# VH-VL binders against q9umr5: the designs that were tried, part 254

Target 1, 268 residues: q9umr5
Amino acid sequence: SYKPVIVVHGLFDSSYSFRHLLEYINETHPGTVVTVLDLFDGRESLRPLWEQVQGFREAVVPIMAKAPQGVHLICYSQGGLVCRALLSVMDDHNVDSFISLSSPQMGQYGDTDYLKWLFPTSMRSNLYRICYSPWGQEFSICNYWHDPHHDDLYLNASSFLALINGERDHPNATVWRKNFLRVGHLVLIGGPDDGVITPWQSSFFGFYDANETVLEMEEQLVYLRDSFGLKTLLARGAIVRCPMAGISHTAWHSNRTLYETCIEPWLS
Short names: E, the ipSAE of ESMFold2; O, the ipSAE of OpenDDE; V2, 0.75 times the mean of E and O plus 0.25 times the DockQ between their complexes.

## First folded at step 11 (VH-VL)

Design xa54 (framework fv_acimtamig; at its last look DockQ between E and O 0.02; V2 from the best seeds 0.00; counts 0 for: pae O 8.2 > 2, placed apart)
Fold by OpenDDE, second read of step 12:
Structure xa54 (fold): chain C 268 residues (1-268), chain A 123 residues (1-123), chain B 106 residues (1-106)
Amino acid sequence: as target 1 above (268 residues)
Amino acid sequence: QVQLVQSGAEVKKPGESLKVSCKASGYTFTSYYMHWVRQAPGQGLEWMGIINPSGDSTDYAQKFQGRVTMTRDTSTSTVYMELSSLRSEDTAVYYCARVGIPFSDYDLWGDYWGQGTLVTVSS
Amino acid sequence: SYVLTQPSSVSVAPGQTATISCGGHNIGDKSVHWYQQRPGQSPVLVIYYDSNRPSGIPERFSGSNSGNTATLTISGTQAMDEADYYCQVWDSRTYVFGGGTKLTVL
């Protein structure tokens, strides 16, 4: 039998967003128990990511308990960060494949229409004033805002991304790394035509330097220092990178070709 | 300034099809879902369906399943709604409406509406 | 199917407060949006997410939602506020509108 699949949605999404994915899984892996977690839907997805992590943890624990052979996680957009954090704080998770579906794993820094809607009077260049404030960190989008021009503020004020990345020292860094390394495979999915994740390479742990030049995962300090286990995972062949062009952000979970190429191989 | 400009009024016979266009401007066309809503004369608003930013996914109200088709052309920033097998009760003003949050179609609203397109179905 | 219930009509004198209700089972757990439609015009969003006003909507418009009833409140009602008002929610893959309320300013 196939291992259960747990799905976590993204910003302003719900379980409904994955109706096509469910169909694909049912067709190709019949009998698979798929649970799309319907938590923090819609505007509730703006709640602090640590709060979301706690909620999702409560939901996945019983599922994992009933699946001693392991489970797969498919986590979309903001959900990918939630899942990474979840795997970092859980010392007893049994996740085989962690599929990060177009997630800003290394953060977000762009003038997207999401940003314009949420902060109509702000540009990405000055959003640090909001996101790195105490009240700003009460919004999920600010929890992974990564301003390359204000690294000091990011490192000191980011209450989520900087911590799960191990970029800021904290007492749980070693344990979180150990926990995250329990994952069988880390499947990173994203692409240049996403239009939301900025830079799109963030889905592969790439990101801007101080000159807004995009550096790859292997050039990132978090990799070089193996702060949360990326270097270790890569060394053991546990990281899969699946870039795909021609897919917009809202289509990652509803594209059959993408599913067959990047998702399906890791659901066995 | 967000604008949705719809095609002109149409007169149809029962059994024919209608196709209404909605040309969008003043915002990033490929970032927003689009609603279609109709209103029969003297009646309330009725949701018909929604189409995603790329046009590759649609969701239709149960009532219109099998008769409605929504499409969009990014090159012209235009959304289309086609309704087939027209009946007299399909006489209505048809509206396109932009979904209020980019890249989302859950628990949302229409923040900008077209001017409406009157379609009259009569023998 | 989920049903939203609105009064068919509400009347108010100029300057008074108009209240339009939208009833639905556990509607308080949903997000309610409100539209204004003047005669011969397209609907205009006046409230989203229960109580938020879009830009350009006067402050006299407000909304609340709890229990089984969402409420649109128009304080200091003006003649220009005479219109049909519709509440709307999302439910089970469908967007649902109320039947509409005709607000008459006497």
Scores: ipSAE 0.721, ipTM 0.896, lowest interface PAE 0.8, mean pLDDT 96
Fold by ESMFold2-Fast, scan of step 11:
Structure xa54 (fold): chain C 268 residues (1-268), chain A 123 residues (1-123), chain B 106 residues (1-106)
Amino acid sequence: as target 1 above (268 residues)
Amino acid sequence: QVQLVQSGAEVKKPGESLKVSCKASGYTFTSYYMHWVRQAPGQGLEWMGIINPSGDSTDYAQKFQGRVTMTRDTSTSTVYMELSSLRSEDTAVYYCARVGIPFSDYDLWGDYWGQGTLVTVSS
Amino acid sequence: SYVLTQPSSVSVAPGQTATISCGGHNIGDKSVHWYQQRPGQSPVLVIYYDSNRPSGIPERFSGSNSGNTATLTISGTQAMDEADYYCQVWDSRTYVFGGGTKLTVL
């Protein structure tokens, strides 16, 4: 009897993206109840992340209630940020393993083809003008846009990521930290060949400084201040880092070797 | 300018295999999924399957399971579709089509289509 | 399996408005994409996500989707609009095409 697994997709995704992941789980852990949430699919993935968190929260409550032994979360790309917030806002979650598949945990700062599709005239150097406006914050991608050259604007305008990371004060910060710390394991997965998540170290809580030099998790203020519990989790032995080269952004949920190495061990 | 250029028309006998190529240019090949769609003479469009940007993940329509294989060669920006155990009912124009949003495979359209490859299966 | 139903043919006079329907159970909860295919040519995307036009598609083309019917509307129809039109949705695991509608402008 394996714990149920809940899967949360990313930008412009749906349950369809996880067909291979479900096959791998069925092969190695037969009988596992896997629920891939079909909420905010496709273009609805552009809705504000707090709206998505509320919807996913409503969907996971009955699943968690039926599994007193606990559940596992597998959260891909943007979905990893949704799951970060779920763990913070739910004072009764029973998540054992939170498996983050190439998610921009410290934010995104990169010129990728999805930005060209969404904002054809924008470059990463000027997207801050759109994202750090009230209108821009109505789009999920802007909720985790983290321009290292305009950190003052990010801290003041980000309605989601800056708050969840404890980079800006919030009345609920202490409760969110307490709730997040109930997680059994934080499994971070990502790699240099992803091609979308920029910098790729964002998946491991690393990020650019003002000179675009990557500083790793232990050098981040959010870690040093223990703003939402990363330092406490690391001291507890609850953070697992599983980097893998050679995997592109759309292959994290479809690569058998990655599954066996980074995901399978955490699906008790 | 985005272009998809497919291999030329073929005549096959029942029981043989078909392999159609689709060479892409004018965009970042490794950012987009690719569809394969066929059209029998005088009939409508029929989805065959999809392949991811890196070429290591595929999904095929149920009726083609076990007969179709889709692959990519990133070094030549080329996608391939192979269909085995051909029958006369496989006579059709075969199209490749780029999936409309980068890095996504869900609920999307074909934004650019190849010119089509006519395959005639007859004895 | 999900089925999309289109009329086999629609005829309009030049300058008139053509409407092509695409019927499906609760299709209004899905996203509908539309293709134009002229004889001997590849399909061309004319509408995506129910109502959005790609670059290069005339403003005469519009789309809507609600309840059990999605509609492609072509105002001021021209001879060059003669083609087969296909609607398309994603359902469960499969990309589904309608049977196609032949538009004749006489």
Scores: ipSAE 0.722, ipTM 0.876, lowest interface PAE 1.7, mean pLDDT 93
Fold by ESMFold2, look of step 13:
Order: C-alpha cells, then structure tokens, then sequence
Structure xa54 (fold): chain C 268 residues (1-268), chain A 123 residues (1-123), chain B 106 residues (1-106)
C-alpha cells in the first residue's frame, strides 16, 4: 500500500486548487490516503509564516501518528517554506519524500501581481523598507522577501527565512538541521516559465548575488556551510532536481506530464 | 485601469448555442480568475462558474454542468462562455466579473464587471 | 445549499442612514461582499471582506458581519445611492447571492 500524502497549499489558495493532483494520485496510486490541509485559506495565507507552521504542525501530527511507516509531503509555492520549517521544528516527523512545487526556497525578489495587490505603490527595489520592519514581517510574503541589495537588513529583520536557512545564528540551529536531515528525499520542482518565483532558481535553492547574477545551490553559503543540511542531503543522493519548462505558476499541480515525470516516482 | 468588454447583444432560438466573449485589459490577464454571472429580467444574480485563465481550469455551478463551457485565449486576453441547448429561461444579461484577488480560488468576490451581454431566447 | 436573506426594499430620507441586512446561518464565520447595481447598469463592488471599501467608493459606505447577520450601512444617504444592493458569500465552491434590496431615497 502507498504512504499517505499530505498537501500544503500556497498564497491565496485553498484545498480545492489541488483537485487535479488528487485525481492523478488516485489513478496511478489507488488507495493512497491524500489529505489536502484546509488551513490558512485565501487571505489567511498572509498571516505570519510561523503562525502557519504551528497550525499545520498541529494538523499533521495525527496523520503521521497513524502512519508509522512514513508520509509524503507535496508543498506548493509559499507552502514549500511552511513544509521546510515543519521538517526543522518537528523532532518526530516521519516524512519520506518532501516534494517542493515551485517554492521560493531561497526567497523572492520579484515585481509580482501579489506585490502590486498588497503594496501598489512599491517596487522590488524599495519594498525592503516595508518588509524589513516589524509591521512588514506580519505578512507572509515579507517573511521570505529577500532583497539581494540589502542583505544586512534581510539578515537582521527576517523573522522566518534567515532563521530556517541558518543565515542568522540561533539556539535551535543544530536541532533543526538534525530534524530536517531525517527526510528521505527532497524533490525540487520548478522552471523558467513560472512567471512568479523570482528568480525561478529559488525553487532549487539558487538566488541572486548583489549583481542579480543567479548563483546555483552549490554556490550558496548556506550550502557550502551546510547550515541546515543541503550539502549532506546531496552527498547522500537525497536531492532530486526536476526542472520543467512551459509551466506557469498556477499550473504546477494541474499538469499531468509534470506529475508523471517529477511527482509520481516519489510517492512510494 | 481595469476593463472588461463583452460581446454585443444576441437573439437566439431554443436549441441553439450562445458564445459570449469578455476581453480584459489593464491588468495581468493570467493572474486573476474570472466569474460568469447571469441575471434574468427583473431577477437577481445567478452564478454560472469560474475559469482560471492560466490553465483552462474551470468549475461550473451544478445547474449548468453539461451545458456550459468556459475557455480562454491568452494571446487576446479574452474569456469565452458557451451555453448550449438554449431555452427561453436562459434569457438574461450575462456578465463576466474578475476575481478581486490574484491567484486565488477561495473566498471570492468580483471586483470589476463587464458591461453585460443581453441574450434573448425566443421561441 | 446556503441561503442569504435580504429585505426586498429599504426606504430612507436624503441625509439619513440606510441599513441593509443580509441574513444567513453563521454568516459571521464567512466573508461577506456587497454590490450596488443601478438600473440598467452592471453591479459595482462597494464592500469586500465584510468591511473593506474598494478605492473610489465613498466613505459613507461601511459594512459589518457577526453572528447570523451582515449589514451594509450608508450614512448621509444621497439620491445617487438609490439602487439594488446584493450581498454575496463564497460557499461550497459557489457564489451565493442574496435576493437583493431596493434602496429608495425619498
């Protein structure tokens, strides 16, 4: 029988967004118990990410307890950051595959429609003034805003991303790394035609340097220092990179070819 | 400046099909879901369905399942609603309405509405 | 299916406050949106998420939602506010509209 699958949605989403993904799983892996977590839906997805992590943690505990052989996570967009934090803070998680669907794992630095809707007079070049303030950190988007031109402000002000990346020293860093490393596989999915995640390589732990040149995962300090376990996971052969062109941000969970190529093989 | 411009009024016979267009401008077409809502003469508003312009994902009100099809053309920023097997009870003004929040399919409302397309189905 | 109940009509004198109710079972647990429709025109959003005003909507429009009743309030009512008003929620994957309230300014 197949391990249970837990799905975590993204910004402004709900569980309904994943109806096609559920159909694909049912067709290829009949009998799989799939739970799409129905928390922080719609505008509630703007709440601080640590609040979301706590709520999702409470929801996954009974699911994991019923499945001692393990579970899989499929986590989309902002939800991939929630899931990575879950893997770090849960001493007793039993996640085998963590599947990250076009998530801004190294942060976001893009002039998106989300930004236009939330902060209509701001651009990516000046949003740091809002996001790197206590008020700004009350919005989930600002919790992973990563301005490559104001790295000192990011490192000091980020209440979420700089912590889960181990970019700022904190007393839990060792235990979070140990917890994260219990994952069986980290499956990274994304692509150049996403249109929202900026740079799109953030889904693969790549990001801009100060010149807006993309440095890949293996060039990032967090990888080189192995601050939360990326180098260790890669050395174990536990990181799977599955890029796919031609998929827009809202289509990752409704594309059958993407599912069959990048997701299905990891739903043991 | 968001605009939704619909195709013109039509007169149809029972059994025919209707196809209404809704051309969007002034925003990123693929970032927002689109509703279709109709209003019979002297009556209230009746929801027909929703389309995600990014991937042709659709969801239709139960009453219209099997008769309605919603499609899009990203090159022209246009959404279409087709209603088949028309009846006199389908006489209404048909509206497109943009969902008021980007990339969202939950807890939805319409922030901008098209001008409406009067469709008369006469025997 | 979920039902929203509105009065058929409300009459107010110019300059007075109009109150339009929208009843529903536990509607306070839902987000309520309000539309104004003038004769022969498309609906116009006047309130979203219970109490938020879109840009361009006069400050005299406000909304509230608790328990089993959501309310649209128009203070200092003007002749131009004469219209049909609809409340709306998103429930069970559908737009649910109230039956509409005709506001008459005498």
Amino acid sequence: as target 1 above (268 residues)
Amino acid sequence: QVQLVQSGAEVKKPGESLKVSCKASGYTFTSYYMHWVRQAPGQGLEWMGIINPSGDSTDYAQKFQGRVTMTRDTSTSTVYMELSSLRSEDTAVYYCARVGIPFSDYDLWGDYWGQGTLVTVSS
Amino acid sequence: SYVLTQPSSVSVAPGQTATISCGGHNIGDKSVHWYQQRPGQSPVLVIYYDSNRPSGIPERFSGSNSGNTATLTISGTQAMDEADYYCQVWDSRTYVFGGGTKLTVL
Scores: ipSAE 0.352, ipTM 0.731, lowest interface PAE 4.0, mean pLDDT 91
ESMFold2 (binder alone), look of step 13: mean pLDDT 91; pTM 0.922
OpenDDE, look of step 13: ipSAE 0.015; ipTM 0.557

Design xa55 (framework fv_acimtamig)
Fold by ESMFold2-Fast, scan of step 11:
Structure xa55 (fold): chain C 268 residues (1-268), chain A 123 residues (1-123), chain B 106 residues (1-106)
Amino acid sequence: as target 1 above (268 residues)
Amino acid sequence: QVQLVQSGAEVKKPGESLKVSCKASGYTFTSYYMHWVRQAPGQGLEWMGIINPSGDSTDYAQKFQGRVTMTRDTSTSTVYMELSSLRSEDTAVYYCARVGIPFSDYDYWGDYWGQGTLVTVSS
Amino acid sequence: SYVLTQPSSVSVAPGQTATISCGGHNIGDKSVHWYQQRPGQSPVLVIYYDSNRPSGIPERFSGSNSGNTATLTISGTQAMDEADYYCQVWDSRTYVFGGGTKLTVL
């Protein structure tokens, strides 16, 4: 009787990362059909995000078609951006709750060990040289790299995030907004102790200005202009914010208290 | 220079508990998962479990479930492995090993290993 | 439970090519990692993701993985390569090691 749940993983993840989440769902909502999509696992998570969106879309269509009462999405880290795009490109999605689990919704600008591992000679201050090239845009992490000191380059070079956020014009923007607005609930989860998502408020559509001062969602131009529907969703009462301190980036899918507080209530 | 330095050799009696430490240096301690692997005399390597970068999530091999506990102390950059209800079969060298990709539990290879801690369990 | 099979020993003369196999059902669909362990020493990663060498590992070490067999190849084998070699994969919820191969350079 519970709606099916579809799980989309993040950077360098696989379905194995969600074993604890699946146990929690089984305990509180026994009988729920949970599908963790086993696409773009490990190194394949570096493939361009539009390529990943196409693959995940193909996997999601038959699941949604078999569930006329709707489905829920739980989308972790980079996976939250994939789900953002899915909700926009699908004319017929029937998603009730979209649960975004510490995803960099306004982008990433942080010195993390992912950066050092992938681009050993780069710092956050100069990664724009790589990411905003055509070559760099072939890597998923560069698709949501958002350097607040080179916002002009981000707006012109981002092949993914700037488009889905409506920060740069796209022919499909009106249809994408209409599709996104069909979601029942947008549940945003994140916190100050994540340690990877920088700024952590990116999980709540906040982000750095040019002085690295964090401006919250309601101060963003994309919200004020209602570019993809955030203002409309908030007015409708469809946006849920669930910040939690004390949770690291790799623990969002394996913390029972987080699950009970932020996820469980939205799995009707 | 990445280094993992483990606690010294121990002799234990059956039924006692073991706690091995692994002190990390030369990298951001809170960015990498850590494995524990053991090796009985004349035997191969056996995986025991994994602990996430912040120390708030663990996964253990089925054989050790209920007997093993892994913890982290981020203030000292130290990982611990406790094994209870020791048997003579637990005589082994115990290793800590860092997972090779930051923030990832996928692929599960150890890129740097501690020197090992010999534990002898005998009556 | 998933099992990796290695020969117990391989002998090679100095300067010759040593080949160490790691057998497993559909192992070509998994990522294979290789460790070198000298007597009394900790394991050292020599190959990861089937064929990649960590910094500091000589280029004479190479790996491949297809079908039911992964292979570690050491060209121009030297006395210092004498060690036990272990292959390793992730399967389901466990970290699986092969039984190890003792390489002797005579």
Scores: ipSAE 0.529, ipTM 0.816, lowest interface PAE 2.9, mean pLDDT 92

Design xa56 (framework fv_acimtamig)
Fold by ESMFold2-Fast, scan of step 11:
Structure xa56 (fold): chain C 268 residues (1-268), chain A 123 residues (1-123), chain B 106 residues (1-106)
Amino acid sequence: as target 1 above (268 residues)
Amino acid sequence: QVQLVQSGAEVKKPGESLKVSCKASGYTFTSYYMHWVRQAPGQGLEWMGIINPSGDSTDYAQKFQGRVTMTRDTSTSTVYMELSSLRSEDTAVYYCARVGIPFSDYDPWGDYWGQGTLVTVSS
Amino acid sequence: SYVLTQPSSVSVAPGQTATISCGGHNIGDKSVHWYQQRPGQSPVLVIYYDSNRPSGIPERFSGSNSGNTATLTISGTQAMDEADYYCQVWDSRTYVFGGGTKLTVL
């Protein structure tokens, strides 16, 4: 009688990416109803994140309604940001564990092969010119691009991440904070060998200052101001940090030791 | 600049095992999944499986389940495909092919292909 | 299991348009990729995501995909285009290839 698990994939993914994760869950928690949402698969994962949030919201409502004991979310990479927004916009969610699997919670500032493939002539230092334009904000990856050398542009132009993090004001901020705080556990997973999420501490709400020195969650203004509830959750004992070295970005959903250590304990 | 170089042609007897290598260069080895595809003489392309060079996770076509094993060595940027219990029907050219989107195993195309390894299985 | 159907051969005169079909149930809801394979050579990607051309592939190659049929179109066909052409899709947990079409330029 385990709570149902809903899985939200990342950039250029589909339910196929989680075949090993599903095997692990079936081995340790037999009978668990696991739904991997096949929305915004592959190239559709580039759609604006608010569009993805709306689609995933429509899909999770009936699942949550059928599970009065609650559900768990496992949200990978970009999917972790979708789940952040879901928990804020849904005044009726019943999520127990929100498991954020190597997600850029404070944003991304890396010269990854994703950027080389999408914007071959751009470097991370110049991508702000594309991402912080209206055209750029039509791409999911630009919705969480966070250039620490152009923080004022990020705060003004980010149509998604700056808003859900409470880094820029929004009329719904108080309601979003109240909704997010209903989560039972916020389980943060990530590690130094990810190779994509830059800085890797973004998965734990850490991020670069203007000198590219990483400041951890407790030093962030969003935490200090308790903009969406991180300080309250930490004080409640609801934040779990599970860093693991030796795991690359595409291995988080297919590593048995990671599953047993960081995910399995939270799938009641 | 992207190059996939496969091991040379082999002649095998029925019941033996085959191990083909594919050495990658010109890109970040761990950023791209790799397919293995074979082609019997005069026949079409047949998918065998996919490997994640980063996490060593795999998935195999049902026809080859139990006989095929795919592995990688990140220190040499090389993927391997091992096929056991060889039969004459396994005579084919074996290709490795890089998946066209970094970090993705969904809806992939092969953007760069190795030169192929001819394997002849005869008694 | 999902099946892609291609004609075994297509013949065209030099300079004319060649059309190669790839049939599959609701294939228009899938992404189709096309490969060219010349005798003794490795496959070469000519079209990905239904209609996109990789760098280096001539403009005379184009693709479309709707309903139950995807199509590779080669305009102004040249002798160098003689090859086997394969379509490919992703279905559930496998990568499905069509049987291949031999293009002959008369």
Scores: ipSAE 0.803, ipTM 0.907, lowest interface PAE 1.2, mean pLDDT 93

Design xa57 (framework fv_acimtamig)
Fold by OpenDDE, second read of step 12:
Structure xa57 (fold): chain C 268 residues (1-268), chain A 123 residues (1-123), chain B 106 residues (1-106)
Amino acid sequence: as target 1 above (268 residues)
Amino acid sequence: QVQLVQSGAEVKKPGESLKVSCKASGYTFTSYYMHWVRQAPGQGLEWMGIINPSGDSTDYAQKFQGRVTMTRDTSTSTVYMELSSLRSEDTAVYYCARVGIPFSDYDFYGDYWGQGTLVTVSS
Amino acid sequence: SYVLTQPSSVSVAPGQTATISCGGHNIGDKSVHWYQQRPGQSPVLVIYYDSNRPSGIPERFSGSNSGNTATLTISGTQAMDEADYYCQVWDSRTYVFGGGTKLTVL
């Protein structure tokens, strides 16, 4: 039998967003128990990510308990960060494949229409004033806002991304790394035509330097320092990178070709 | 200034198909879902379906499954709604409406509406 | 299927407060949006997410949502407010509209 699949949605999404993915899984892996977690839907996805992590943890624990052979996680967009954090705080998770579906794993720094909608009077260049404030950090999107021009503020004010990345020292860094390393495979999915994740390479732990030049995962300090286990995972062959062009952000969970190429192989 | 301009009124016979267009301007067309709502004469609003920003995903109300097709052309910033096998009860004003939050189709509102397209189905 | 229930009509005198209800099972757990439709015109969003006003909507429009009832309130009702009003929610697979309420300003 196939291992259970747990799905975590993204910003302003719900379990319903994954109706096509469910169809694909049922068709190709019949009998698979798929649970799309219906938590923090819609505007509730703006709640602090740590709060979301706690909520999703409560939901996945029983599922994992009933699946001693392990489970797979499919986590979309913001959900990918939630899942990474979840795997970092859980010392007893049994996740085989962690599929990060177009997630801003290394953060977000872009002038998207999402940003314009949420902060109509702000550009990405000055959003640090909001996101790195105490009240800004009460919003999920600010929890992974990563301003390359204000690294000091990011490191000191980011209450989520900087912590799960191990970029800011904290007492749980070692344990979180250990926990995260329990994952069997980390499957990173994203692409240049996403239009939302900025830069799109963030889905592969790439990101801007101070000159807004995109550096790859292997050039990132978090990798070089193995702060949360990326270097270790890569060394053991546990990281899979699956880039795909021609897919917009809202299509990652509803594209059959993407599913067959990047998701299906890791659901066995 | 967001604008949704729909095609003109149509008269159809039972069994034919209608295709209404909705041309969008004043915003990033490829960032917003679009849904269609119709209103029969003297009746309330009825949701028909929604199409995502890229046009590669649609969701239709159960009532219209198998008869409705929504598409969009990014080059012309136009969304289309086609309804086949028309019946007299399909006589209605058809509206396109933009979902008010970019890149999302859940739990949201239509913030801008087209002017409506009257389609009359009669023998 | 999820059902939203609105009164068919509400009448108020100019300057009075109009209240339009939208009933639904545990509607308080949903986000309710309201649309105004004047005769021969397209619907116009007047309230989103229970109580927020879009730009251009007068302050006399307000909304609330709790329990099993969402409410659109129009204070100081004016003649121009005469219209049909629809509440709307999202439910699992579809957008759901109320039956509409005709507001008459007498």
Scores: ipSAE 0.266, ipTM 0.742, lowest interface PAE 1.6, mean pLDDT 94
Fold by ESMFold2-Fast, scan of step 11:
Structure xa57 (fold): chain C 268 residues (1-268), chain A 123 residues (1-123), chain B 106 residues (1-106)
Amino acid sequence: as target 1 above (268 residues)
Amino acid sequence: QVQLVQSGAEVKKPGESLKVSCKASGYTFTSYYMHWVRQAPGQGLEWMGIINPSGDSTDYAQKFQGRVTMTRDTSTSTVYMELSSLRSEDTAVYYCARVGIPFSDYDFYGDYWGQGTLVTVSS
Amino acid sequence: SYVLTQPSSVSVAPGQTATISCGGHNIGDKSVHWYQQRPGQSPVLVIYYDSNRPSGIPERFSGSNSGNTATLTISGTQAMDEADYYCQVWDSRTYVFGGGTKLTVL
């Protein structure tokens, strides 16, 4: 009798990463139909985010159609950005709770072991040269690279994040906002000990200014302009913030206390 | 430089338990998953399971479920593999190996391996 | 129960090309990793994701993977290449290793 749950994984992940999350859901909400989408697994998670959005869209349509009472989304890390776009491009989604699990909603600007592995000679200060090229925009990680020192390049070159955040104009912006606003609850989860998402407040729509000082969601231009509906959702009481310290990036989907505190209440 | 240093060789009797350690250095311990692989004398490699040093989450190969336990200590950058109810067929060299993609537990390869721990199970 | 099949041994003369096969049903749809193990030593990664070489592995090592067979190729084979070679794939929730191939350079 519980609404179905759809899970969208992150960078270099697959459904295998969510084995503990599925166990928790089964224990607290037995009978819940949980579909963890095995699309763009592993290295395929590097494919452009718009390509991933199209593939995940095709997979979620039949699941949503079978659940007239609605569905819940749990979207981890990079997967949270895929889900952001899904909610905007789908004219007919019936998502109740969108649970964003440590996702870089305002982008990423950090020296992480992902960056060292993918681009060993690069650092956060010079990655903009690669990411803001046409070639770089063919990689998912560059689609949400947000260098606060080259904001003009980010606004002009980002083929994904700047558009879904309404930071650059797009013909579909009004429709995307209307579609996104149909969501029942936007549940934001993240924390200071994540170690990958930089700044960690990106999971709560906060981000660096040009001096690398973090400005929270309510100080962001996208919120103040209500570009895709954050201000409207907050006024409606539809935004839930659930920060938790002590959780690293790969532990959000396998920590029982996090699940009970931040996820379980939104799976009715 | 990345190094994985394992505990020394052991001799055990059937029915006893084994606990092998693997101390990591030269990288951020919590950024990489660790897996355990064993090799019986004159035989090939056999996967035993994987552990997330950051979240303490694990998964074990079906053959070892109920007998194997993997743990970690972040203060010493050490992973442990414990195997209970030992049989003579458990005689093998046990290896720890770092998963080669940071933060990933899927479709992985071992990029750095420990020196191995020989365990002999004999009555 | 996925099974990887390797020849037990391959012999090659110094300077010649050695090829080591790894057979598996639709293995071309999987990623194949290759390890070299010298007697008494730990495995060493020589190829990952079908055809990529780790830093420090000579250009003589290459890999391919299509259909039902993955292949490790060692050109200009040297005496130091004598070792056991293992292929490895991810299948569902387990890692599967081939039985190993002993390469002799004589």
Scores: ipSAE 0.793, ipTM 0.901, lowest interface PAE 1.3, mean pLDDT 93

